# Designs tried in a protein design chat: VH-VL binders against q80uz0r647to840. Part 27

Target 1, 194 residues: q80uz0r647to840
Amino acid sequence: RALVIAQELLSSEKAYVQMLQHLSLDFHGAVLRALENVEQEGREPLAQEELRQGLRELPAICDLHQGILESLEQRLGDCGEGQPQVADIFLAREQEFEHHAAHILQFDRYLGLLAESCLLSPRLATTVREFEQSSQGGGQSMKHRMLRVVQRLFQYQVLLTDYLNNLCPDSAEYDNTQSALTLISKVTDRANES
Short names: E, the ipSAE of ESMFold2; O, the ipSAE of OpenDDE; V2, 0.75 times the mean of E and O plus 0.25 times the DockQ between their complexes.

## First folded at step 13 (VH-VL; framework fv_rovalpituzumab)

Design e3 (at its last look DockQ between E and O 0.60; V2 from the best seeds 0.00; counts 0 for: pae E 2.2 > 2)
Fold by OpenDDE, look of step 13:
Structure e3 (fold): chain C 194 residues (1-194), chain A 124 residues (1-124), chain B 107 residues (1-107)
Amino acid sequence: as target 1 above (194 residues)
Amino acid sequence: QVQLVQSGAEVKKPGASVKVSCKASGYTFTSYAMNWVRQAPGQGLEWMGWINTDTGRPTYADDFKGRVTMTTDTSTSTAYMELRSLRSDDTAVYYCARETWYYDSGFYWYFDLWGQGTLVTVSS
Amino acid sequence: EIVMTQSPATLSVSPGERATLSCKASQSVDSYVVWYQQKPGQAPRLLIYGASTRATGIPARFSGSGSGTEFTLTISSLQSEDFAVYYCQQDNYWPYTFGQGTKLEIK
């Protein structure tokens, strides 16, 4: 049962990483290029820089989850029918989850700045639309896509809790999973404070 | 005056091609995407595709891929839609429509400016 | 593609009365719905965008509501110039899709 849940974690991580890659590579890149054009026009340079900073966390978050995915694939590929070890994958990346915290804290701000920038530059707006309407995005709005980044942490809470409930309480994996849940909770608590 | 003015009515034979123009005025042409929508006689509206007027990149509906080409001329602020291999069921009024947006916890898009339409009749 | 279904196909209403037009999406489109009015021989005219925001110049008697899969256009008190065909459109998914239209005619 624990293995089945871990497999669900892996499969959902694959889908999530694909979405993040699209956000990080296509959206982030396109917006930055568009912002360069806006800056050259002398429009709201400080606001543009602030937006750029707000979006900075996307590549970092993408790298984080890509690493998680790779580790999950490795661990689940090697365990066969045995007990997988997945909790330490999260614990080893505690510092990287600060990018999620930053994303959560800056969420409303950079969306507002993006909207403002789009208002000032309809060309940027069109870029945003191209991204929203891309086949890789599933037709979701930008806001919803950005929210999915936050929601993934809550999904971890659910999945890891189920995972925990199917582990031997005397196992090291049990203790590590509890620690992983604590880690994720610390990050998600910041979401609640925002 | 902000407006879109389309080319005149066309009569074509099956297998031919038609190219409809849409000239924009009164606004920055390259700042807004241009869409093409057609309407068969007595029927509803059908989206054909859109073009990024800044980059020139078009996106077509699947039903028209391979048969439609959307282009722009920024020097004249004109969008073009070419439909090839015409058949009788292509008989319709073709509209260009400017796409704009507003933000309210999300980017909402809509067609706020329409051309007057171009009737294309395909008959043997 | 998202299928937008409008109902009824034809709505007969007397001047001064309230008209309610329905638009249903085959799956959730959040609030990404636009309403257009079209009169014979004319291009569509924008009425409502974002499901509930009235376009500039549109009379207050027009209102839009709904989210997800159920949307409604309401005309509180019909004027003679309001008799036309009305289309809903979703802008959340490729391809953009329109409802088949509701013809609002005078009773």
Scores: ipSAE 0.539, ipTM 0.821, lowest interface PAE 1.0, mean pLDDT 92
Fold by ESMFold2, look of step 13:
Structure e3 (fold): chain C 194 residues (1-194), chain A 124 residues (1-124), chain B 107 residues (1-107)
Amino acid sequence: as target 1 above (194 residues)
Amino acid sequence: QVQLVQSGAEVKKPGASVKVSCKASGYTFTSYAMNWVRQAPGQGLEWMGWINTDTGRPTYADDFKGRVTMTTDTSTSTAYMELRSLRSDDTAVYYCARETWYYDSGFYWYFDLWGQGTLVTVSS
Amino acid sequence: EIVMTQSPATLSVSPGERATLSCKASQSVDSYVVWYQQKPGQAPRLLIYGASTRATGIPARFSGSGSGTEFTLTISSLQSEDFAVYYCQQDNYWPYTFGQGTKLEIK
């Protein structure tokens, strides 16, 4: 039924937010501190400023999903087995999903800029190494971590499709879920266009 | 010349400790991570862990955590690996290996320079 | 952790012939595979990184290929100095893991 699928959406969102927090707070913060040390030496390459700007997408994506998680917890965390209403949580946030679109289009470029910065700063290179080797207990390459940021949107498509198939077609939640799927699909289309 | 030179062979009894040194020359020691890899006689390679040579912060493989300590001395460009509570199955050649990277759509990490190895024999 | 399985354990071939060594990962490691050569009494020597890129000074007769879970080291026109043990290693996931080795010996 729809409620079970909505609970799966909530539980998987918790896991996703945890991953985003490690990426957007721990790695992003460490990189910014390393870049600040280079700036204090007075010769910052243009590539490092572009990297700094691009990395801002990760905290913004994290903020988006923290909001989604909070709303899902409120809608589904109360005692009561009533009809779930979760689709509007996504619809209210279309502008914020543009941070995902920016990430999809630019993350390979940002990784390249990070590599260029590592040539200039040995500490930054070891920061990348430490994050890849020690993070998440099972470690993944930085490239795969950046791709996982997008992976959630494809998971939403699967979950919301299954959810839709278990709703009454006359319900407002059915219509809202179709609209949420359309919203998510527009963002993921940019992954296919990159 | 770019090289890693390790300390000489050791013979130890079970329960003892051993400390192997690895002196780097010909390159900037703090610019590259240092890894430790061992090889039991007639066996393959086993990764033990690595150390950030700039900060001195180590990361240990789970099988060695609690028994191994990795350190550096940047003033002598030397890395150290100490293995405690030795057992007979710790008999192996222990290598230090410098790690470097290359970027092509992602970071590739590999060991481009190895020490000559240090034989540690553990017997009663 | 990711298990790297090499085959065969021993490969007997004649000089001048082609040798093909296989390495299989227990899950996808994309192209994050390194190959090392080790001769008796010596430390390992880097051959290939990124599955297919030769390290500096490695002869063109060594080539690597593969992606995902299946990887191959090919040595065309074997020379006498090529008889050694070969190890693959993955560097996509912590911890780094090595295959058990393939001994390439003279037929």
Scores: ipSAE 0.454, ipTM 0.748, lowest interface PAE 2.2, mean pLDDT 86
ESMFold2 (binder alone), look of step 13: mean pLDDT 93; pTM 0.941

Design e4 (at its last look DockQ between E and O 0.77; V2 from the best seeds 0.00; counts 0 for: pae E 2.03 > 2)
Fold by OpenDDE, look of step 13:
Structure e4 (fold): chain C 194 residues (1-194), chain A 124 residues (1-124), chain B 107 residues (1-107)
Amino acid sequence: as target 1 above (194 residues)
Amino acid sequence: QVQLVQSGAEVKKPGASVKVSCKASGYTFTSYAMNWVRQAPGQGLEWMGWINTDTGRPTYADDFKGRVTMTTDTSTSTAYMELRSLRSDDTAVYYCARETWYYDSGFYWYFDLWGQGTLVTVSS
Amino acid sequence: EIVMTQSPATLSVSPGERATLSCKASQSVDSYVVWYQQKPGQAPRLLIYGASTRATGIPARFSGSGSGTEFTLTISSLQSEDFAVYYCQQENYWPLTFGQGTKLEIK
């Protein structure tokens, strides 16, 4: 059953990464292009730069999860019917999860900055709306899609907990999974404090 | 005055096409997305789609895909909605509606400006 | 698509009385609900957006509340000009969808 849960982790990661790629490439790209146009008009360069900085976390997070996905695919492809090793995939990327923390902490701020920018450039607002209507987004609002980035961590908590409950307590994977859960919890705790 | 003025009523035969215009005035046309909503007699409101007035890129509701075309003319600040292969159940008042937003820990969108509506009657 | 269900279909209320209109979403739409008023022969008019924010020029007697799946439009003291059809709309998911409307009529 642990393997089944790991496979669920993989399948959900695939879907998540696809969504995240859409955010990172299409939304981020569209906003940056729009911001360039605003800058050319001589409008509020400092606020724009701050927004760009805030949005930079998206590509980083995308890279993180793409790496996780690749590792999961490899590990689960190699294990066959044996005990998978997936917990270390998260542990090895502890530092990268700080981008998630930053995203969570800056979430309201960069949305606010985006709003301010949209006030200055209603065309940017329309760009945002257009992104919201993109088929790859499942019909969800931009804010919801952004929140899914945060929600994925909570999904990890659920999935890894289920995974843990189906591992032998005396196994190394058990201990590593506990460590991974601790890692994710630290990041999500920061989210709750914001 | 900020307003949307639509073209006059149309009477069409089944299978024909209709093109409704919506002229914007009093604001920057390309700064606000334009939506189209129809209302059959005695019925509720149905969203048909919207168009990015800056880029001219439309997005249609699934029910209208293949039959509807939304376009804009920025030089005249006019949005157009063409509905083809008309059927009797297409009889409705068609509205253009400007979409705007406000921010409060999120982007809330709404239609703040409506055209007066265009009655399209499809009858044999 | 999100289904918006309004109730009741028709509400009969006397002038000066309170009117409460309900709108339910088939799934959570957070606070992305808009209310419109429509009088016969007229286009819809914006009343409330963001579930609870009154549009400019809308009298204080109109108020919106709710979040998630349940929303309410309240008219505290009905005026003669308030008798109309009211529509709720969700703006959180594509396609945009409207409720079927509530007709507010004079009792």
Scores: ipSAE 0.654, ipTM 0.860, lowest interface PAE 0.8, mean pLDDT 93
Fold by ESMFold2, look of step 13:
Structure e4 (fold): chain C 194 residues (1-194), chain A 124 residues (1-124), chain B 107 residues (1-107)
Amino acid sequence: as target 1 above (194 residues)
Amino acid sequence: QVQLVQSGAEVKKPGASVKVSCKASGYTFTSYAMNWVRQAPGQGLEWMGWINTDTGRPTYADDFKGRVTMTTDTSTSTAYMELRSLRSDDTAVYYCARETWYYDSGFYWYFDLWGQGTLVTVSS
Amino acid sequence: EIVMTQSPATLSVSPGERATLSCKASQSVDSYVVWYQQKPGQAPRLLIYGASTRATGIPARFSGSGSGTEFTLTISSLQSEDFAVYYCQQENYWPLTFGQGTKLEIK
């Protein structure tokens, strides 16, 4: 039961990291290259530094989840017959989840800044369109891709709640899972209030 | 005056190739993607692919991969679509269409400017 | 690939009446739907984007609605120049796909 849910956490984390890598490495790099071309053409930057700064949250979020994935693979790939122990993977990375809080609070603003940059450099708009088309098995809108970044934390709440409900209440893993849920909820609550 | 002007009608034999041109006027050619859409007689619209006019990078619909080449010439603001190994069922009007966008909490994309169409007839 | 299915294939309506054209997506495309009008011998003309936003210069009698999988184009008080074929198109997924069209005929 608990092990099945922990395996689902692992498999969904693999899919999420793949999406983050596409977004944070391919799209982020393409947008930065397109912004450099605008600057070389001598046009005045609008909010381009703010956009560059905001886009840096995506690589940081990708790094966080690469670490989570690697830890999940170690814990669940090797010790399938034992009781699962995954909650501390999240607890060990508490401060790194602040990158998610920053993204949640500002991703809509960064999309708007991207659109403003597209008004000044229409060529950037075709870069956005290429990214929306570029996907394994099809594309989806830029807005939905950015929303997927934030939706993972809510998915963690669902998965970890289900996981908790299938643990022995007197176990250390139960206590650690409660703590991990509290950690995730603090990040999402901060964003929901904003 | 903002417009897309396409090359004239073509009559081709099966197995031949056709190259349709689409010249943009009145706007910055490299600022908008160019799509190609065809319409067989009495049929609906079929998307063939698009080209990033800034980078020259095309993307083709699967049904046309291997037979179609889309290119641009930025010095003349002209897009080209070449269809090879023509068959009778390639008889259609071929349109170029400029894609643009509007932002309202997300990007919405649509074809706001169409060429007049180029009739390509493939007959024995 | 997303299949866009329009109904009816042909709609006969008297001038001054209301026409309602339907478009169904094979899976959710949220609000990423575009409507085009095409008169005989002409290129398509943009009517609606974002499911419900009227393009510049399109008369107010044209309106669009819907989200997810079900979309409608409504023409209030049909004019004689509204005789045409209408296509819906989704722009959320690649390849871009069009419905097969609804031919609006004056009864």
Scores: ipSAE 0.521, ipTM 0.776, lowest interface PAE 2.0, mean pLDDT 87
ESMFold2 (binder alone), look of step 13: mean pLDDT 91; pTM 0.925

Design e5 (at its last look DockQ between E and O 0.81; V2 from the best seeds 0.00; counts 0 for: pae E 2.5 > 2)
Fold by OpenDDE, look of step 13:
Structure e5 (fold): chain C 194 residues (1-194), chain A 124 residues (1-124), chain B 107 residues (1-107)
Amino acid sequence: as target 1 above (194 residues)
Amino acid sequence: QVQLVQSGAEVKKPGASVKVSCKASGYTFTSYAMNWVRQAPGQGLEWMGWINTDTGRPTYADDFKGRVTMTTDTSTSTAYMELRSLRSDDTAVYYCARETWYYDSGFYWYFDLWGQGTLVTVSS
Amino acid sequence: EIVMTQSPATLSVSPGERATLSCKASQSVDSYVVWYQQKPGQAPRLLIYGASTRATGIPARFSGSGSGTEFTLTISSLQSEDFAVYYCQQDKYWPLTFGQGTKLEIK
């Protein structure tokens, strides 16, 4: 049963990473390109830079989850029918999850900055709208897709909890999973405080 | 004055094509996306698609994919919508509508400017 | 696609009275709802966006409310010029979809 849940974790991670790649490469890229055009027009360069900085968390988060995905694939590919080891994948990346915290904390800020920039450059707004209609977005708004980044942490809580409930309490993986849950909870708690 | 002016009414035979124009004035044409919405007689509104007036990239509703082409001419601030393989049920008033937004903890989009509409009648 | 259902299809109200128009979404659309007014032979006119924000130039008697799946357009005191067809539209998901409309007529 634990293995089945781990496989679900892997499967959902694959889908999530695909979404993140779209956000990181297509959205982030498109916005940056649009911002370059705005800068060329001599409009609010400091605000644009601040927006760029705020959006930098997306590539970092994408890299984080790409790493998680790769590790999950490796671990689940190697374990066969045995007990998988997946909890340490999260624990080893504790520092990287700070990007999630930053994303959550800066969420309203960079959206506000984006909105401000769009007010200054309606072309940027059109670029954003174009991204929202992209096929990979599943018809969801940019904001909602950004929120999925936060939602993934809660999904981890659910999945890892289920995983935990199917582990031997005397196992090292059990303890590590508890630690991983604690780690994720710390990040999500920070989100709730925002 | 900020306005959208559309081309005149069209009468077409089944299987023919129609191209409706929408000329924008009073604002920067390439700054706002243009949408197309149609309305059959006595019926509601149906979204057909939109076009990025800056890049010229269109996106169509699934029901119209393959039959519709949206284009722009930035030099004349004009958007075009061509509908091919016309059928009787394509008889409708076709509207161009400018899309804009406001931000309040999220981007809310809406059509704030409409053309006067173009009646396209498809009859044998 | 999201289905927007308006009710009633026709609403008969006397001038000076309050009119309440309903719009229901098949799924939650948060506050991404727009209301339009359309008079015979005219293009739709923007009334409310973001479910509750009145567009520029729209009289104060028009108000929008709701979130999630249920939305309401209210006209507090009907004027003669308010008798028209009203459409709600969701802007949360692609494709954009409209309600079938509510005809507001004089009682």
Scores: ipSAE 0.587, ipTM 0.852, lowest interface PAE 0.9, mean pLDDT 92
Fold by ESMFold2, look of step 13:
Structure e5 (fold): chain C 194 residues (1-194), chain A 124 residues (1-124), chain B 107 residues (1-107)
Amino acid sequence: as target 1 above (194 residues)
Amino acid sequence: QVQLVQSGAEVKKPGASVKVSCKASGYTFTSYAMNWVRQAPGQGLEWMGWINTDTGRPTYADDFKGRVTMTTDTSTSTAYMELRSLRSDDTAVYYCARETWYYDSGFYWYFDLWGQGTLVTVSS
Amino acid sequence: EIVMTQSPATLSVSPGERATLSCKASQSVDSYVVWYQQKPGQAPRLLIYGASTRATGIPARFSGSGSGTEFTLTISSLQSEDFAVYYCQQDKYWPLTFGQGTKLEIK
């Protein structure tokens, strides 16, 4: 029922955070190190700074979901008796979901900026290729790996809708889940427009 | 002249090893990945793996993992592929191929420059 | 692992005619397909990347099309020097895989 769906939300969030850690902590770090080498060779740093700023959305998204995961683990750990309460975890982080909105609106631009930087530093292109090769990346192009960042929000819509349908309509959790769905839907509406 | 020049043909017995060289000229060696592809007589092409020529980090196809070693020498702009524990079905022409990319809403990768090939014959 | 299946295995066509070579992927590879030409005794030569983009220096008679699982290489006016084996290769998934080749024979 509701508890089962909440447990699925927890387990899938753990998998998502693991994917984000590979994308945002390991890949992002390699790209930043390569960009530092280009700057040391006396190239124009302003174009590189724009890419660096755009790439910061991924670590911010990773931080958001690490917090969501921690909160879900605390609410749903080994004890799952009674009515679950997880919707406020999302509502408390409403402002941080702007990093997802920025990613949705800008990821094609960030990929284009990355490509421009690869023209300036060919080793950056080989970093992209190595990431595409990695088993944690699932054998997909860089573009498709970036798209996985946003697919979680659509999964939230499905999971939270199923969750809502299994809550008592008079409960605060029902109201909060409706609010969480509204929050997520506003962010995903931007993806449907891109 | 942009080119990849490979070492000469080899004849080996089963169980031996072979090391094929691929010398790049006319371009910046460390700016492009190097792939290795083989072709058995009368057969198609089989990808063996690639090496990051800047870092020296290789990635091998599963069928060759454990038997192949890919290395580079950036001072001579040369890539190497060593295949160990040779079998008769390893008889093939071995190619090095430079990989490059084009961006158009995504990265597209392809081999734009190939070595002339090195025939390795494994016979008892 | 993605299997790339080419057809026909051999295609016999007269000079000046159109040749159409097919390549099918075992699952979608979007537009991440490369075509190579290999003449007897030579290394492969890049023809097409991104399913449809002609490489620098490749004659205009070569064109590629397709997306998803079905891909086509077309030679609009076959010349005698086009006798060769043609390979498709997918670039979406690891390991990189090639089709088995189509031998183009000039009548």
Scores: ipSAE 0.432, ipTM 0.741, lowest interface PAE 2.5, mean pLDDT 85
ESMFold2 (binder alone), look of step 13: mean pLDDT 91; pTM 0.927

Design e6 (at its last look DockQ between E and O 0.78; V2 from the best seeds 0.00; counts 0 for: pae E 2.2 > 2)
Fold by ESMFold2, look of step 13:
Formats: C-alpha cells, sequence, structure tokens
Structure e6 (fold): chain C 194 residues (1-194), chain A 124 residues (1-124), chain B 107 residues (1-107)
C-alpha cells in the first residue's frame, strides 16, 4: 500500500535528518573552529579554503532534508483517507539536490583535504577521532558517515519504486512519482560514473 | 629525545585508588591523543580509554567507566590515569601510549610511542 | 565489541626459518589492523599498521597481509631478537581491541 510506503518515507526521513544535524552541526562546526585556529597561526593554504567551501555542502543538504521532512509531516499528519501525494515534495526541490551531486563527486577529495589540514594542525585530527568515536553516528569512520549522506538517495529509489508500484497508473501522483525517480536517479548516476 | 616516562610501581589494598602519571617530552603534548592500556600478569593488552590532550576531554572503555578518570596538565606535558575501587584483578602493568595517524582513503590510528609501564599490585 | 583471535597461542620455530602468525576478527575490520611486538619486561613496539605497512625502522623480514577478517604477520628469516610475544589490534570500530597474543619461542 502506497500510504504505508509514504509513512516509511516520513519515519526514515526523521531519522536521517537527526543524523544530518549531528554531522552538519557538530562536526562541521568543530572542523571550522579548528581551521580558524590554523589561520591565526598564519597558515591558510588553498587546500584549507577549498575544504571550508566543500564542508558548506553539509548544511545545505541538511536544510534540504529538513524541508522535505516538514512537507512530509504536513501531507501525512492524521490523513488516513485517500491516496497520498508526496512526489511533488521532491520535484519542488530539484535544484537543491545538486548539493547531493556535489557531495557525491567530491567527498573523497574533501576527506583528503581534511587529512592535509591535519598535517598542518594535528589537533584537528583529534577532532576527527572524537567524531568517529561518537555513539550518535554508530562508531563508524568519517568516510562511512559521509557515504551515508548519499545512501539515503538510493533508499529513496527503492521506496519511490515501491510507492509507484502501488499507485493507479493513470493518476497524477503516478506521473509525478516517475518524475521524482528520474530526478533522484540523475543525481545517483554521478556516483556510478565516478 | 621523544619519550614517555611513567611514575613508579605502586602497591595498593583492595578498595583503594591509584594515580599513574605519564610525562611526555620531545614532541608537542597537545597535538596527539594519549591512550591508556593495561596488561595483567601473563595476559594480553587491554585498552582503557584515551584523552584529547588539547581539550582535556576523555573517552573511557565501557569496562572502566565509573572507576577511571583521565586528566592532563599541559603546563608539565603530563597525562594522568586514576583507577578507583581497586580489586585484585586490577593487578597489571599500566601503559600510556601516544596516538598518531596516517591517511589512505581514511584515517588509520595507531600507537607509535609507549611509556615504560607502571606496575600496580593490589593485595590485601 | 570486536574480538581479535590470534593463533597459535605459542609457535616454536628455529632461527633462520619462517614464522606465520594469524589474527582473525569477529567481523570485518577492513585493513585497520596493527601489529605490535613485546619482549619480556618491555613495552610493546609498533611493527605494522594498516595491515601491511611497516613502521619506520622495522626490518624488511617483517610483513603483514590480509583484509576483512583474516590477517597474517610473516617473519621470513627469524633472528634471535625476534622471539617475543606478538599482538594484533583493530581500530575500525570503537572500542579498540587487541588479540590475546602469540608467543614466538626458539625451537
Amino acid sequence: as target 1 above (194 residues)
Amino acid sequence: QVQLVQSGAEVKKPGASVKVSCKASGYTFTSYAMNWVRQAPGQGLEWMGWINTDTGRPTYADDFKGRVTMTTDTSTSTAYMELRSLRSDDTAVYYCAKETWYYDSGFYWYFDLWGQGTLVTVSS
Amino acid sequence: EIVMTQSPATLSVSPGERATLSCKASQSVDSWVVWYQQKPGQAPRLLIYGASTRATGIPARFSGSGSGTEFTLTISSLQSEDFAVYYCQQDNYWPLTFGQGTKLEIK
């Protein structure tokens, strides 16, 4: 049933947003503060500025998914009647999904830039260590946590495909869900090409 | 000379506490985490936890939470580990170990410098 | 918590021969394995990190291999100073865990 799958989208989106908030607020803030200390020591190589710019993708991705969550909550709150309508939530945010594309293409490079920054400021490495050991992220490496950011998009493909299979084929929601799948697949195809 | 020098052996009774010191020299103390590892007689190595020497924030292994306190004094480049409510099975050599890292698609963490060890004997 | 199991517990080998020490993780640790050597009355000494990278100053006769759950330390031509206890350690998941050790004895 389409409504059950739409509710799975909502519940999993809540969990994903919590993970994004931890990653984008706690780690991003700690790394930026550590990079500012390196600047005060008179060390600001181009790699550190590029890392700072790349890390800004995480707050943008967090903002995107907070909006998706809010819209899902509005559409699905106490509404057990009729066919759900959620596909346009994704379509309305097509431009914002480019932040995911940027993340997919660049996160390994940004991790390498972080490592270079740690050579200049070894205390930054202990910030990475503390975040990796955080129980809120399940104790996984920084690379695995950044991969998890994009893994949600593959989960969307699965959920939206199941959703599509439970919609009336001549409905507007069916057509919109096909369009949302195309949008998500375009972003994830960057991962397969690289 | 890069080294970690620990305090001398201790003999304690059950229920007491012990505080082991670890003095670093030859490197920037606040740039690298300090770990504590113990080894009971005839047994292997057991990780107890680590401390961020820049912030003073410790992280403890679950088996030691509630009984261990790790601290630092950055003015003397010294790390401390205090173990409370001692039991006979806490008899061990206690090591401090400096952590470092390298990067190859991810961060790899390892101990490149160890203190000489501090024997703590718990006997009635 | 990841259990690191070393085998054999004791290995008796003649000088000049080859020793192979095994370390098995209870779940995949990718290549996040470290090997240490410990002689009687001494602290452990770093040998290998990242499963296969020799630490600075470690002789070429020491080599490490493996990934996932199974790892080996090989000493290709044993010297008298190589008879010690060897420990593996993982750092892929918190908390850090060590194997119980393999004692390498002179035959």
Scores: ipSAE 0.447, ipTM 0.731, lowest interface PAE 2.2, mean pLDDT 85
Fold by OpenDDE, look of step 13:
Structure e6 (fold): chain C 194 residues (1-194), chain A 124 residues (1-124), chain B 107 residues (1-107)
Amino acid sequence: as target 1 above (194 residues)
Amino acid sequence: QVQLVQSGAEVKKPGASVKVSCKASGYTFTSYAMNWVRQAPGQGLEWMGWINTDTGRPTYADDFKGRVTMTTDTSTSTAYMELRSLRSDDTAVYYCAKETWYYDSGFYWYFDLWGQGTLVTVSS
Amino acid sequence: EIVMTQSPATLSVSPGERATLSCKASQSVDSWVVWYQQKPGQAPRLLIYGASTRATGIPARFSGSGSGTEFTLTISSLQSEDFAVYYCQQDNYWPLTFGQGTKLEIK
């Protein structure tokens, strides 16, 4: 059963990474291009810079999850029907989750800045709209797509908890999974405090 | 005055094509996306697609893909919608609608300006 | 696609009375619902966006509420000019979809 849950983790990570890539590459790129046009017009340079800085977390987060995905694929491909080893995948990337924390903390501000920028540049708004339509996730609003980045951490909590409950308590994987849950919880706690 | 003015009514035979125009005035045409919505007689509203008036890139609803072409002329602030291979069930009033947004912890999009509509009648 | 279902199909109300129109989504659309008014021979007119925000120039007697899958348009005291067809529209998913409309007629 632990293996089945790990496979679910992998499957959901694949889907998530696809969405995240679209967000990180297409949306991020389009917005940055639009912002360049706004800057050329001499409009609100400080606000635009802050927005660009906020957007920089997306590529970092994307890299994090791509790494997680690759590791999951490797680990689950190697274990066959044996006990999977996946908890250390998260533990090894503790520092990278700081980008996730930063994203959570500045999320509202980021969206606010984006909105302000859209007011200054309706072309940017149209870019946002195009992204919403082209998104692989069923055409949800941009806000919801951005929120999915945050929500993935909570999904980890659920999946890893279920995973934990199906491990032998005396196993190393059990202890590591507990540690991984602690790590994720520390990041999500920041979200709750915001 | 901010307005959208559409071309006049059309009568077409099945298999023909129709091109409806929508001229915008009173605002920056290239700053807001243009949508097309149709309404069959006595029926509800059906979204057909939209076009980025800045880039000219259209996006169509699946039901109209292959039969519809949306274009713009920025020099005249005019949007066009061409529907091909007309059928009797294409008989409807066709509207252009300007899109705008409001932000309140999220982007809410809506059609704040509509053309007067263009009746297209398809009959043998 | 998201199916928007309005009820009732026709609502008969007397002037000065309260009218309540319902719109249900086949799945959650959060607060991304827009209401339009359409009179015979006219284009739709924007009333409410974001489920509950009145558009500019819309009288205070119009109000929108709801979230998720259930939405309501309320006219607190009907005026003669309010008798029309009302449409809800979801803007959370592509393609954009409208309800079939509620005809508000004079009783």
Scores: ipSAE 0.713, ipTM 0.876, lowest interface PAE 0.7, mean pLDDT 93
ESMFold2 (binder alone), look of step 13: mean pLDDT 90; pTM 0.918

